# VH-VL binders against q96il0, part 1

Scores and structures below are computed, not measured.

Target 1, 167 residues: q96il0
Amino acid sequence: APERGAERRDTAPSGVSRFCPPRKSCHDWIGPPDKYSNLRPVHFYIPENESPLEQKLRKLRQETQEWNQQFWANQNLTFSKEKEEFIHSRLKTKGLGLRTESGQKATLNAEEMADFYKEFLSKNFQKHMYYNRDWYKRNFAITFFMGKVALERIWNKLKQKQKKRSN
Below, numbering starts at 1 at the first letter of every chain, in headers, positions and changes, except where a header shows other numbers; antibody chains aren't numbered by Kabat.
F, E and O are the ipSAE of ESMFold2-Fast, ESMFold2 and OpenDDE, as the mean of both directions, binder to target and target to binder. V2 is 0.75 times the mean of E and O plus 0.25 times the DockQ between their complexes.
[cut] marks letters that were taken out.

## First folded at step 3 (VH-VL; framework fv_belrestotug)

Design bel2 (at its last look DockQ between E and O 0.03; V2 from the best seeds 0.00; counts 0 for: pae E 20.9 > 2, placed apart)
Fold by ESMFold2, look of step 3:
Parts: C-alpha cells; sequence; structure tokens
Structure bel2 (fold): chain C 167 residues (1-167), chain A 126 residues (1-126), chain B 108 residues (1-108)
C-alpha cells in the first residue's frame, strides 16, 4: 500500500517556509477515511487572491489525491469481491455451507487461500508497478509547482518594496 | 460513448427547491470534476460550482453560496444539483459539464468542459 | 472576479468569409487559462479551444485561437454553414470561473 506521500511532499521546504506558512496553517481540513479507498481526503483551502500558479498547484494536489483514492478504492473493491467469490466457489466444491455451525461466515485456511493470494498478486502486479511510477511522477510535479509558487511569492514581495521606494 | 444525461424539465413556484440529476456513462465517473453552468433565456452562460465526485468536495460561486448544493452517488455515477429558495430569475437551462485536463511538459495543466449534458429547463413562475 | 467582454455582440457574415471574435478580460488572464465554446440553438455548448490556442479533439483546422494578457481572439478562417452559432470565451485562472457575454455569428 503506498504512503500518503503527497502530504509529506506538500510540506513547504525550509527555504519556502521562511516566506510562507506551512501548509497545515492554510485552513485545509481532513475528512473521514473513504469507505472504499481507506484514505482520508484533504479538502484544500481556496484563498480569495489565488494566483494562476497557486490554483494549478492546488488542482494538481487535488487531482493526485483523487487519482490515488480512485486507484485504491477500485483495488480494494476488486480484492474484496474476488476474495469472497473465491471462498464461495471453494466452499461449494468442498460441499460446505457458507456459515459454520456457530453462524459465523465460513472461511478457508491460509493454505487454501494461498491460491487466491498468488493469483491476485500476479494479476495485479503490473498495475501496481505503473501506479508506483505515476505516483512518483505526480509527487515530483507537485514539488516543482511548490517551488514555482514560492519564487512567485518572493518576486511579488520584492516588487512591492521596489514600488514603495519609487514613490 | 461518453455521455451526460440530465433529468427532465421542472416547473416550480418561487420559494421551492429543485434537484436536477446528471448521470454519467462511458467513462470513469470519479476521475473528472463535474461543473454546473446555467443559462437564462436569451442570456449567456453562468458558472455555478464544481464537485469532485471522488471525495464529494465542492466549491460554489459566491452568488449561489448557501442556495446551491452539489452531491453525487458513485454507485449510479450521478451528480445532483439542488437549488433552494427559487426566484423567477432562476428560470434557466441548467447544464452539467465534465472537465478534462491537459498537461504540458512542465506539469502545468489546462482545462476544458469537454462533455456537456443536454440541459434541464427549470421554470420558476408564480 | 474577472469580467470577460466579447465583441462584437453579433457578427453577420457569409459562408467562406473569415470571422474574428474578440474577448477582452478586465484583468490579465494567462493564455494557459482561457477556453472557447460554440453553442448552436437548442444545444449545449461544445469546447473548441483550450489554453487560448489549442484545438479540442475533433475541432477542424479552420478554428484557431490567439492572444494574451487581456486580449484574446477566436478566428474562423473560412466560415462553413455549420459554423453559424454563438461563441463564448471562458477563463478558469481565477475563481469564480467566468464566461463572456457571447458573440453570435449569423448568416448575412
Amino acid sequence: as target 1 above (167 residues)
Amino acid sequence: QVQLVQSGAEVKKPGASVKVSCKASGYTFTSYYMHWVRQAPGQGLEWMGVINPSGGSTSYAQKFQGRVTLTRDTSTSTVYMELSSLRSEDTAVYYCARVDEYYDSSGLFYEGMDVWGQGTTVTVSS
Amino acid sequence: EIVLTQSPGTLSLSPGERATLSCRASQSVSSSYLAWYQQKPGQAPRLLIYGASSRATGIPDRFSGSGSGTDFTLTISRLEPEDFAVYYCQQYGSSPYTFGGGTKVEIK
């Protein structure tokens, strides 16, 4: 399972933090875990005077979060559905019911489940490999935009000082 | 085929609410932001707000803040727009529109509302 | 809020002629954040141009966009009968997103 690397990469570098507050002080909020992805969504603050670069950074962070949540929601749903179907199929071929005599859902032991886990991992290996590559690409892009926003903010501060001196 | 199909025309009295549905098909519903835009008779287009169908987060134009609510149902790939406290000036065609994104080599992106619903006429009269 | 002013309000031309539509913003808009739409009577709008100058999928070469800062232009090099419609510019560089008032291109 991948980390929420975007939140760590969203933290301003030390050079940027001298010129703007950390992302945590920007009135973002974190929602409850999504039922399917198990990831907590971040609702990003939209300031009134957001520059075009700042808007692009925020949208990239939002889209990366959505992409990540969609991937894991889909994988978790697929895993759950296929696991239950596998268990049901194997219980039927063994002549067993779906519940034990105590009323609990019947399960397969680890040896019996090994075929499922092997099949699922093999089937999804390439998908997870491309997911990891895309995750790194997105996080590099977010870091790049954070740097551009930091430079824009420094430049704007210098312009304001120059304008006051020319009065 | 990528398609957005909206619910049928509505006639409402002032002070009532309307809820318009927008059902998406032919694409991954949660991968694209959904915007709502309205058009009064003989007038131009007016942006109302946006919803992220994955997490359900929203942003609204200030003109509609407090009156509009966007929601979605991921199991039916449907977005809903509810507008409350209707007035006669809310008479318009209401559109849902999917936004697609385009990236350049530096990671900057561009947007366009590339797929639109057919529109839902809402008439508010006394 | 960024106000987009389109001119002319109505453009009366014959098929085969060049149409030039103007969109002026009340403050600077990066060319990366401007789009153009076509709307025919009784239909939803259709995306023509994104990023001020890039054609959307399936849009013919006769449509082109240009401009920067506060001044943007949509050009239709040779009008076809199907091009008579209303055209809107839209900015998405600052919230709220806004549209221009539209330019109606009609047959002379």
Scores: ipSAE 0.000, ipTM 0.447, lowest interface PAE 20.9, mean pLDDT 78
Fold by OpenDDE, look of step 3:
Structure bel2 (fold): chain C 167 residues (1-167), chain A 126 residues (1-126), chain B 108 residues (1-108)
Amino acid sequence: as target 1 above (167 residues)
Amino acid sequence: QVQLVQSGAEVKKPGASVKVSCKASGYTFTSYYMHWVRQAPGQGLEWMGVINPSGGSTSYAQKFQGRVTLTRDTSTSTVYMELSSLRSEDTAVYYCARVDEYYDSSGLFYEGMDVWGQGTTVTVSS
Amino acid sequence: EIVLTQSPGTLSLSPGERATLSCRASQSVSSSYLAWYQQKPGQAPRLLIYGASSRATGIPDRFSGSGSGTDFTLTISRLEPEDFAVYYCQQYGSSPYTFGGGTKVEIK
């Protein structure tokens, strides 16, 4: 009896994208979409003379990215599991096997799947609303710190120009 | 008052199955995830699995995959954990715990097991 | 899976002292998905901190959580006699939702 290889159900690793940009990069890098979250990770550049405010901004961006990656990886996993369970339960209720006569995985039609999507969205509506609220708050904070960093950079440039004029 | 009440202590033989119940009261049962955690004597906490509010989705730790089954009965506000093919190493206190979602003043999202059952001792002995 | 390593395994302190407990994750965990629990002998665990830094309902101000990424800390500013217990961290960032090995805070 051929040992049916236990399909290692790849638990969505909350893995920071294994995308490593070149060590000499002076820019933020965007990686390929993560296989679990489907979000593109960003590797943030760290300046040699990073200000405390710039560091706070970078950390906030990184934390927000990690939060998004973990949220969507878990959401996609839940979606996939519930979808499979829905299909199986519906087929069972219909008295249909999990496999067609041709040995293919039995599927539901588009209309039946529409019911799944509606139910899934309804069940997750509150979760998505809270996610969206948190997403906006995080991005507002990021934007606020971006503004502060921009002002700090302008101020530092003005001070340098004044010092050059005085010498 | 929000409460989780678990079934009484169980003594089982190796190879048997055990089914522990967790009855919820004082809150909307269908709104929260239910987790199961066990603790062997003198050991740490071990996460076993979770069942979603509707009972239509479960996730298990790989160690328990194929042996553990979580189910929900909404009519009785009860969650069940069944563990099959019991071994001596399965001797532990088993806990159910609900996971609630919290938001601070900033509106950030958080999770934690805020309500626990009293625990059910399962002893596996020859 | 994400492995949480707690240190030290045992912390021996006197009442009134400050306790600092570490929880290190093998992978980055969002602060939103880190919790701390207290467990006393013969009792179920109790939620102390959620979202790495938020106190659960009824938790005294002497308990505080901090950290981000892979490094998280629980601090008890002044140990009370009732604080001698085992403390666990847990992550919800990825399934399985693993616990740390625990830190026992015992009386010196």
Scores: ipSAE 0.006, ipTM 0.557, lowest interface PAE 10.3, mean pLDDT 85
ESMFold2 (binder alone), look of step 3: mean pLDDT 93; pTM 0.944

